# Designs tried in a protein design chat: VHH binders against WD repeat-containing protein DWA2 (DWA2). Part 19

Target 1, 350 residues: WD repeat-containing protein DWA2 (DWA2), of Arabidopsis thaliana (Mouse-ear cress) (q6npn9)
Amino acid sequence: MQGGSSGIGYGLKYQARCISDVKADRDHTSFLTGTLSLKEENEVHLLRLSSGGSELLCEGLFSHPNEIWDLASSPFDQRIFSTVFSTGDSYGAAIWQIPEPYGQSNSSTLECVASLDAHVGKINCVLWCPSGNSDKLISMDEQNLVFWSLDSSKKSAEVLSKESAGMRHSLSGGAWNPHDVNSVAATSESSIQFWDLRTMKKNNSIERAHVRNVDYNLKREHILVSADDESGIHLWDLRKTKFPVQELPGHTHWTWAVRCNPEYEELILSVGTDSAVNLWFASASSEHKTSESPVEASRQRVNPLLNSYTDYEDSVYGLAWSSREPWIFASLSYDGRVVIESVKPFLPRR
Key: E = the ipSAE of ESMFold2; O = the ipSAE of OpenDDE; V2 = 0.75 times the mean of E and O plus 0.25 times the DockQ between their complexes.

## First folded at step 8 (VHH; framework vhh_7qbe_3)

Design U6 (from R6 with G97R Y104H; at its last look DockQ between E and O 0.09; V2 from the best seeds 0.00; counts 0 for: pae E 9.0 > 2, placed apart)
Fold by OpenDDE, look of step 8:
Structure U6 (fold): chain B 350 residues (1-350), chain A 115 residues (1-115)
Amino acid sequence: as target 1 above (350 residues)
Amino acid sequence: QLQLVESGGGLVQAGGSLRLSCTASGRTYAMGWFRQGPGKEREFVASISGSGGSTYYADSVKGRFTISRDNAKNTLYLQMNSLKSEDTAVYYCAAERYSYGLDHWGKGTRVTVSS
């Protein structure tokens, strides 16, 4: 019985690595994705789930001049998003606005709102302030963090502050703390760094090698989840950073990214180069009920892996929960395949 | 730091075949081959995704070259068939690790195709 992928698929013409929830769209479950093409003009696709949830439709197709390596939708405007892209010699980042009305024509061009030109090094990511009320951004290159203020009306971005993480630290990405707008986690080859944006100083760090990606739990203030290339997935209590509170095996190859569910605090998604999406049930509650009997402790080890989605032909790099429908997620494999899935059957019974 | 070591280069007659290898000192995501001919700029040859599920080729090598990888061995391969004089170049292995893109480079291996 070939368990037919219950997922809804959409195919991009080119390879792709990035997908983002359009958080500011309150009326529709929508996602943005960008392509990687060395030879052709690249594209940004605005995808919308149909009202019946049965189809994924392209609502807008927009030309993008460069290969898109990262993409993030703004939390305050559904038309505004950021891209990290190749420039031939290096990588840049820009803020874009989707023109009105949304066109399905390949001729639709994005309006550049602002270029983030304060970097000398290779830009790795752009993070939006999660509060939704702030036009603040953070960009990171391999060595520097830049804090920005975006003025959409003036089509400009202003550098508020810039700080170097030092040459010993190759920054690869990060996450903005949804519980503290003044705190950002930055990943490096050797650590997760916690930065205070007010002082632009590193206040703390978790020493951990090969951290690829991090995400904050939206419901638990002190919980951070990391995807580690070789060691899987780790849940961290930021109050006690010496050891993870939980370890998950991750993927059979490399774990690329993790995403905490915006509503269900125990649900985590991960993707990897094993061409799989994994759904995890993770509990940060240290209450290891020391059940006295080693035998009973072994039986009750609930497999934290709830489900594995393996109907991909290539590495899965893109992952996004819907903020509007938190039981829905989008995944993106390198071959340009977008899949929408529902985790309703796995939701905790209230 | 990730190290890439190319091997398999050499002298080959036109129409011949050669197989290049690149061994990485650690795990890599996307990998690729570039080449630089005499008096030419470095150019893209082929790339492969982390899982090996997707491959890209330059138009000049399509149908003749095959890129593959063995993740268990951290090794990248380039099978080159129907070699032409224009394929003469130093071939460089590239890999992705933490940053986006193929930004780690080997020292290169020389391929010479004799007419």
Scores: ipSAE 0.285, ipTM 0.672, lowest interface PAE 2.8, mean pLDDT 90
Fold by ESMFold2, look of step 8:
Structure U6 (fold): chain B 350 residues (1-350), chain A 115 residues (1-115)
Amino acid sequence: as target 1 above (350 residues)
Amino acid sequence: QLQLVESGGGLVQAGGSLRLSCTASGRTYAMGWFRQGPGKEREFVASISGSGGSTYYADSVKGRFTISRDNAKNTLYLQMNSLKSEDTAVYYCAAERYSYGLDHWGKGTRVTVSS
């Protein structure tokens, strides 16, 4: 008969809230995650999905001096990643290099490539430029957006520009537009702001209370998904930002993160503080043609929730699709549990 | 680091009421209550936005419990009415210091509801 859970688990010894796909690992489906421990030296774990897809293996265990609040792997170099961390009553961000030999499960000190030392307030995120080289970054505190040029060979980071978002907005995070490398979405308590990096000016915004997270659709130019209004999920066509194109119910508590699938354009994952991961089918369209397909119209009326994963002991904060195997995702709950799932049973016809 | 101190727990007869308080040592954004019964997993009870404008409740407590906050005192409250034996648990205050979620926790206060 049917067995128990289908997910593959891995346990961190400490609380954790961040996980990142190692997009640049072309050989394996891999993830990086880090811990939040006040009482112990913190750890970064490099995790690899086994060849048979039956277990998650720790391929590297590295000490990190501080609590890790956010972590992002470089999209172009599997040895390079950023952390956002705490140091006493202040916050920091740094770029790290995984020592050689890569993937040997050796516990050693990470090599610091650069410190992002242009902030005097809490740093909320670091964003990597999604195209070209791994030499451009954005970091944000509650008031400022800082644009960086990184040279990992010279172990330096240079501020290219810095600009204030204004005190009333309190920046919390964002996403880099994969379809326009000069455009970054920044989330705040009152809006989603769209920044032009050539001018460092806000050129548009979507007015929404407490926008927690956004992600761009990699296959549908102009489509952005947001976790906003505390628990709701909204789809936006950036050509017509006055109203969302579609709403998804989200979670019974805060929707913490949303992630568009990198290959299957209709698939969206969300995680929440209701200890759930939800898989959505979203067929948003900004146009209404008289020759609109009946199938497309019917799909908009169907229940968009494909599956809900609820076998978690605490709030789920971490979420990453695998770019190498786009039917695979990792989730991370606050108690330090990583879970790998496959969405193959739910894939749309393509 | 942010400290959260719960108070107001105790022994209460079924059908009775109890008011929990949680005082924060610094500024918080959203706050909430979670509980863990004997031999059970920790579960969400209620939460409230930083301004107090939005509240959320687990289905099992909706209509019986009321969450509120006094930002001048950095204090979160949970008014618990029509208590049942299934409400017996250690109640934890949780706070969001940044836009990182409810990730700061108190030590808890015990609530025992006798039949």
Scores: ipSAE 0.011, ipTM 0.414, lowest interface PAE 9.0, mean pLDDT 83
ESMFold2 (binder alone), look of step 8: mean pLDDT 89; pTM 0.909

## First folded at step 9 (VHH; framework vhh_7qbe_3)

Design V1 (from U4 with S47W; at its last look DockQ between E and O 0.65; V2 from the best seeds 0.00; counts 0 for: pae E 4.6 > 2)
Fold by ESMFold2, look of step 9:
Structure V1 (fold): chain B 350 residues (1-350), chain A 115 residues (1-115)
Amino acid sequence: as target 1 above (350 residues)
Amino acid sequence: QLQLVESGGGLVQAGGSLRLSCTASGRTYAMGWFRQGPGKEREFVAWISGSGGSTYYADSVKGRFTISRDNAKNTLYLQMNSLKSEDTAVYYCAAEGWSYGLDSWGKGTRVTVSS
């Protein structure tokens, strides 16, 4: 068997939950990650993969006053990112600027560009509009969805619209449709909800409990992937949502997150509380030949699992592909261990 | 939503031991303990990852308290040894819920350390 650790590691000093690709960094493969220390001041680390691809270097270490539950890098500016944070009964979300994104300081004060202060409850996530020309954001608490316009030069964020998802929906996250900037998927305890940002109305839903995470396929306009904690991974054709078009087994414990590859349309990564990262080859059933039997369809690829990365000491929660080098991904386990892996061995010849 | 029920609190002499339990009504991820002493803000005590692989402690209790969990029973434990009068507090169980963050809390169990 092909054993041994192949990944490049980096250790955060504290527990951690979130990692983001710095998509706007055109010079390096970089990631942002933050800590969730319940007793110490928290940190944001800017990590860069070395030019030889052999080390993960800390290019910046920034003090953050609160526990970081979610973090997302701006798709338009490598120095801009959002955090969702809390301390005790306090909560918030803010947009931050790195004053020296490639400095070698071990601890620096982040500049707050804007506070996302239209929420009355705990904020669960911030989504950036995936269009490179848009300063639009969505933030969610358990009951509300808020649509924002960010002006980085004026250091302000303005509420464009706000809508309640209802009392018991318990919104937990979502994804912005890269094929339609007016469409957002929101996850809740009972469903995946599809929102039209022009009207701020829910115009469709998939009734399914415990969907943890969703991601849109960047190359297949109507395909959404969902991670159900206990039910694995499902691929949906959003034109016909009554049944999934494909199912993948996920993890031996809860499947926490899924990520579609930004370049290779059939590659999906997932992470789970079984301390594993799984790489999947997903050929949606609509891509198969017309088949008169399930046996014929199943012969195209019997095992969709291309690889399982299992050298982790705790649950894996963070997951990000690199947009700059789409064969590279970063994972983050709860104990603060960041690992960079390459999926090149599993790519088709080009 | 998720419900957390603490038990095991009570009166104990300084230098003594006490074990707290917290039973969850459903699925849980990372869990832990906070406490609030008289006239104090609620403070972190101990935390354990969902798998139980990682544990974290406040400096004031490190070496004296041990957090553990039994995922088959949905139960979290706090073994408190070498108790001091400053450990007197209401102890709260907290958990990461289905939503992110520390969004599930118990109603607390009182621990009184007398000398």
Scores: ipSAE 0.300, ipTM 0.704, lowest interface PAE 4.6, mean pLDDT 84
Fold by OpenDDE, look of step 9:
Structure V1 (fold): chain B 350 residues (1-350), chain A 115 residues (1-115)
Amino acid sequence: as target 1 above (350 residues)
Amino acid sequence: QLQLVESGGGLVQAGGSLRLSCTASGRTYAMGWFRQGPGKEREFVAWISGSGGSTYYADSVKGRFTISRDNAKNTLYLQMNSLKSEDTAVYYCAAEGWSYGLDSWGKGTRVTVSS
């Protein structure tokens, strides 16, 4: 059954790796994506889902001077977003503002609000404070965390604190804890590190190799999900970090990223270099395993994989749930294909 | 640390063909080839995505070179056809491993095209 791609597609001119939900847009389901072209000129696309949900339209096309490796929309202003980009010799990060009105021409230029210039090493991510009213952000390079305060009016970012994670661990990314604004998870080659921003100290860690990406469950305070390159997806209870609560097989090649649904606590999306998006049903409830005989537990092993979207021609690197419409997600394959999909058929029956 | 080992370089006549290989010791996402000719800076040759679904070539090699990969073998290939004297260079394998961008490089394999 050639499950015809029911998704809405949009094509970028160049390769791309990053896509973000525009969380601050309460009126529209919108996404930002950036190109990763080896050519000199790159682009940021503001994409908006039509009111009927049938089309994905480019609301704005903006020039970006460098290839974009990561992109994140600010939670407090729909016009503000961050990029991590290549500088040729290294990587930098900056905060940008979309000009008004939105232009569709390549001549539209982004305004640089602030450069995050406190790093000596290769920047790998910028995390926005999940509290919609916060102008705080974190940037990470391979060895350091920098905590920032953004002043959009002054077009400046101030370093509040900086700390080294140590030379033994190459940081690759992270997630800001939505349940504790003073807590950040940072991924390294050998562990997930949990940092307290008040003290700028590592309070705890999960020893796990090759965690590529992490995401917090927004509905469950102690649940973290990780994408591990070859070992799949792991659900962690942060109260008991010795073992994962649940293991999902992930992807047939490498699991690149994982995203928890903002409303439906059991739904997880993942993307991988197998050119697929997987929708998972994950239950962190440890309680129900006790009573059923090993035999009955084996029979009812509900396939945690709800659906697999495979209509991609390249690795899928970008993944974002819509915060406005939590049943919608956007995915981005390396070849510059954006796909919007709905998971409505798979939503738990209330 | 990811190790990349290039092979397949050698002496070839103009118009000839050569196939380079690069074997990775571990996980790689995107991979590519670069080259450095005598007295020149290192330049981009070709790039391939993790799944192999996307390829990119320098204009100077487009239509002549083909990049491919075998993920099961952790091996990158560069088929070079219609070789020219200007293709003479040390060819380097590069890979995206853990961090963004190129974080691993091979030692290179020498390709000499004789007129």
Scores: ipSAE 0.368, ipTM 0.722, lowest interface PAE 2.1, mean pLDDT 90
ESMFold2 (binder alone), look of step 9: mean pLDDT 85; pTM 0.867

Design V2 (from U4 with L102F; at its last look DockQ between E and O 0.74; V2 from the best seeds 0.00; counts 0 for: pae E 7.8 > 2)
Fold by OpenDDE, look of step 9:
Structure V2 (fold): chain B 350 residues (1-350), chain A 115 residues (1-115)
Amino acid sequence: as target 1 above (350 residues)
Amino acid sequence: QLQLVESGGGLVQAGGSLRLSCTASGRTYAMGWFRQGPGKEREFVASISGSGGSTYYADSVKGRFTISRDNAKNTLYLQMNSLKSEDTAVYYCAAEGWSYGFDSWGKGTRVTVSS
């Protein structure tokens, strides 16, 4: 079934890899995306879904001086977001504010609120505290975690703590535990590391090679989902980390990222270099109904893949659920194509 | 650490063609070619996405060079046609490995275009 691209599209002029839900926008379903351009001035696009849900409009276009490799909207202010960007010799990170009024007017200049300049190594991500009231953030480079307090009024960020994760394996990213604001997961080449921010110590780890991306289930405590480059998607119960609770095949090429739905605990999205977005139904409940007969157990293996969106011409790197409309997600392919899709047809029948 | 090994460089006459290869020791996402001419800074030549679905070229090589990849072989190619003296450089293979961006580099292969 060649499911015709029912998605709403938006085209960026340049390549891009990062897209973020504007979580703090309670009035609109909005996304921020940043471009990768080696030659030209880069851009941040504020995209808004029309009230009718039929169009994706650029509400604001802003110049950004460097290639944007990662972008994350703050949970407390819709105008505040972070970027990880190339500096030529390395990577940096900064906090930006969208100027008011923001509209389709030509390239308005972002205001730099703070530079996260405590890193010597290549910054790979900025994580915002999932608490909507928190001005705390974490940045990671290949070897270090830095815990920050942002003061927007003073346009400064203060280092609260810094710790080295070790030299053996480079950190690649992470996720902030939405169920424990003192816990962060950091991904490395060989493991998922769980850090306590109070002590700045690694408390636990999952030994797994080539975990590219992780995301916490927002509805189920202790559930973490990982995207592994070659081995697909794994659901983890953090209480029992020796084996994944569930394994999903992921993508036909490399799995780049996973996102748990903010409302529907069983829904997971993934993207990969096979130019696809996959929608998964994942149940953490090991209640394998021991159906007594091996034959019946084989028949009821519901294909965990609910849908595959394949109307992309390049690798899909960007993925974001809408927090406002949890049945909507945005995806971003490397060629700068943004697609908004609805998963309403796949929602569990209440 | 990801190892990149370039090959295919050499001496070629102006107007000639050359094909460069780069073999990666492991998985790569985006890959690219850069070059550094005598007394010049390293410059971007071409890049290709992980899936191979997108290619990008410097204006100076657009229409003359073609970047391609074989993921099954972990190999990157650069077909260079209509070579000019200005194309004389050490060509470097770059790859995106574990970190964002091109974090792995080859040792380079020399291309000399004679008039």
Scores: ipSAE 0.467, ipTM 0.767, lowest interface PAE 1.5, mean pLDDT 91
Fold by ESMFold2, look of step 9:
Structure V2 (fold): chain B 350 residues (1-350), chain A 115 residues (1-115)
Amino acid sequence: as target 1 above (350 residues)
Amino acid sequence: QLQLVESGGGLVQAGGSLRLSCTASGRTYAMGWFRQGPGKEREFVASISGSGGSTYYADSVKGRFTISRDNAKNTLYLQMNSLKSEDTAVYYCAAEGWSYGFDSWGKGTRVTVSS
């Protein structure tokens, strides 16, 4: 198999699982990604899309001692990012600083700004507060949520609160509500849990097994999308959570992640272990007069697939829209291949 | 909870072949084989993606070992050819379960290469 590639490619040397948009880079469309080598020292790559959009340039290559399972750029500082890591029985999460990102390349050393040391087990994710000047973070292991305050001046992170979700829930990840900085969704084996950070208590849940990933719609305040390992993709109106308002087929193998577009509220991307990236158009409930019926909404199936990107050799795990150029996304397959694509062909034109 | 059961280990002459199997009790994503030789730390041998489309090997076994999986049977395989004395180890099946990384492990099957 060869040919058919429509995107801009970049190859990491090792397996990889995670990629993040550098939202705070207001001058360039940039991404951070990291590797999962079991045998060798790992790498973080800072990638910049060229001005003409024809190539990905490595702006920095940084050594990281452990396998990187999750990576997230700070929404407020392009030099700051988090990793969740593990190697053998070593585990953790840390906040890192890139030395001056322009004019410095290769062999630059990352500074560890803070370690997120409040967990006794492997950390599954780190979430950055999406707005404000708070420098607030959430980290999760299988049983606990920890709420942190990052102090840039002291280069430290303080635990503000820590709460158990209960042993039977097995948390795996989540998303911070961009419309309510006091609200976080957490995924678990049995449910999607909604946490109020002011009280650190669960105030609602959606009972659904095997939810792997969730994302909030940035334009529609009450809309959440979820990916189930084997049941596809569901859209939820959080004002009425008994039944989803829309179901999308997802992937022919496990659906790993979903991402709502930051500008175009109907666009959703998904990635899966079937080595595909799927672009979806999610219909509005007002176009389906009976769609607010819980039974009929659950049974309704519209095939809204706009495109399927299938030129991958391995499972696709990483997915990020560009906030700076919202028609651009990056995908990352497990073999370390980063691909940049544009969805402009699927946007309305006049 | 995911359970992994290895089989197929044993005593084999140098230059010979063995086939290891590992049956999983439920859904698995990436899977792999690790081994621990006498007096050594546990080391990576091979891994395979959840779909089975991509495989990865340690340099010491590349070209001699083949990893594969049958998702309909929830079974992982390791075909080991041209065995050497340095391949003597307990071989562990590992899988990505609900948590990231290889979080589920079998109890191991011993492979001894004589001569």
Scores: ipSAE 0.012, ipTM 0.485, lowest interface PAE 7.8, mean pLDDT 83
ESMFold2 (binder alone), look of step 9: mean pLDDT 88; pTM 0.901

Design V3 (from U4 with S47W L102F; at its last look DockQ between E and O 0.56; V2 from the best seeds 0.00; counts 0 for: pae E 14.6 > 2)
Fold by ESMFold2, look of step 9:
Structure V3 (fold): chain B 350 residues (1-350), chain A 115 residues (1-115)
Amino acid sequence: as target 1 above (350 residues)
Amino acid sequence: QLQLVESGGGLVQAGGSLRLSCTASGRTYAMGWFRQGPGKEREFVAWISGSGGSTYYADSVKGRFTISRDNAKNTLYLQMNSLKSEDTAVYYCAAEGWSYGFDSWGKGTRVTVSS
């Protein structure tokens, strides 16, 4: 029940929709974010949480030529990230490298490592392989999945395979299964599709309208969470997909993104166009979490909503847990406000 | 599919005022107004968040135009004051949709500002 504005803020000068944790940064809790400027001047910000955890510092500011609609840091190289971008009728996706200083060199310009040039329509997302090295990627447009091999030393990306989802499937995004690198979930207007990368064929689907976002549970091999525009958040056991194992209300408007916590298997965050971030306790089992207070214990047994962060002035689109400090998350609202919060009050006593 | 219907356009004397409305057939989030003058490209005019808590304006209309919305009536407004001849254009209502960017557009309403 305990909520309020307690976060650490950082302001971008322009509108923004995407933020990613820099998972490969083993020394700091860091995030990458990019702007979606209506004036078409765009930037990538590399942000680091201070060692005392009291402020968010800009470690790098880089020019980006187009509006950034999606951004993802490489899970294995903190200097490499992808963007999905567009301006007007133009679209694209590219892999970038953050410059490394050497001697007196001041290289603040991003180096384009590769362009993902195999799409005939707007690209919706780029997914990085979570378990191998960072040389495998999936990119999606509304009709196609493209599987890539990236060679950073040759500054090239090679299409390994490409497959159509069909003319009537408007793909919008997806997630790579961290427990099976051969499996990718793709979201569409009418379903969640599960693709086998060995064959590039759909193995299974969950029929559900307007699924906007999915995420795999990193600790529970068969658990997927989904957000849709009609009814909120659903947890699925992928071994038995006829019915969800749990439902959560989501948001009073679109639930834009949903993220499973990388260490605490029952914690889920969601963000929405109702200007809120919601923290959920969700379990596919009968287990119940004990808290140190009667109010917290009552909330956990009756209400799955642990906290709602509502001190935002605009739709919240960006959401990332920190893998390095899994009690920390970053949120990003459309007005360019990044907020860092801790969920420690909701963890077991320690 | 979401339908957006603009109304309120017409002929207005320079220095005058006009209010545009846009009625949506269903749920909307962020919305905006755009305009296209004779022989010009379509340009951004004003934007409002889904809740109505945040707004943003093109520099050319700042201080003269006010965007607002009534979510109970699914209606977006543009109050246009101190109109100039350069404001002559077809004004389009747009809504943020499923994919990134504005996916739903109205057919437009014409505003003509006479000298």
Scores: ipSAE 0.000, ipTM 0.267, lowest interface PAE 14.6, mean pLDDT 83
Fold by OpenDDE, look of step 9:
Structure V3 (fold): chain B 350 residues (1-350), chain A 115 residues (1-115)
Amino acid sequence: as target 1 above (350 residues)
Amino acid sequence: QLQLVESGGGLVQAGGSLRLSCTASGRTYAMGWFRQGPGKEREFVAWISGSGGSTYYADSVKGRFTISRDNAKNTLYLQMNSLKSEDTAVYYCAAEGWSYGFDSWGKGTRVTVSS
């Protein structure tokens, strides 16, 4: 059964890896995406789902000077977002503002609000404080965390604190704890590190190799999900970090990223280099294992994979749930294909 | 650290063909070929995505070179056809490993195209 892609598609002109929900847009389901072009001209696309949910429209097309490797929309202003980009010799990061009015013209230029230029090393991510009222952000390079305060009015970012994670660990990314604004998870080649921003100290870690990406469960305070390159997806209870509470097989190739649904605590999306998006049902509740009979426990193993979206021609790197419509997600394959999908058929029956 | 080992370089006549290989010691995402000719800067040749679904070529090699990969073997290939004297260079394999972009490089393999 060639499950015809029920998704809504949008094509970028160039390759791309990053997509972000525009969280601050309360009126529309919108996404930002950036291109990876080896050519001098890159683009940021502001995409909006039509009111009928039948079309994905480009609301704004903006020129970006360099290849965009990561992109994140600010939670407090729909016009503000960050990019991590190639500088030729290294990687930098900057905060941008979309000009008003939104234009579809290639002549539309982004305004640089601030450059995050406190790094000597290769920047790998910018994390926004999940609090909608916060102008705080974190940037990471391979060895350092920098804590920033953004002043949009002054078009500046101030370093509040900086700390080295040590030379033995190459940081690759992270996630800001939505349940504790003073806590950040940073991924390295050998561990997930938990940092206290007040002290700028690592207070805990999960020892796991090749964690590519992490995401916090928004509804469950102690649950973190990780995408491991070869070992799949792991759910962690941060109160008991010795072993994952659940393991999911992930992808047939490499698992690149995971995203917890903002409303439905059991739903997880993942993407990978197998050119697929997987929807998972993950229940951290240890309680159901009490069925005494090993035989019955084996029969009721509900396939945690709810659905697999495979209508992609290249690796899927970009993934974002809509905060406005939590049953909608956007995915981005490397070839520049954006797909909007609905998971409504798979939602738990309240 | 990811190790990349190139092979397949050598002497070839103009108009000839050569196939380069690059074997990675571990996991790679995007991979590419670069080359550095005598007295020239290192230049981009070709790029291939992690799944192999997307490729990009420098204009100078477009239509003549083909980049491919075998993920099961952790191997990158460059089929070079219709070789020209200007293709003479040390060819380097590059791979995206843990961080964004090419963070691993091979030692290179020399390709010499004789007129």
Scores: ipSAE 0.305, ipTM 0.686, lowest interface PAE 2.3, mean pLDDT 90
ESMFold2 (binder alone), look of step 9: mean pLDDT 89; pTM 0.911

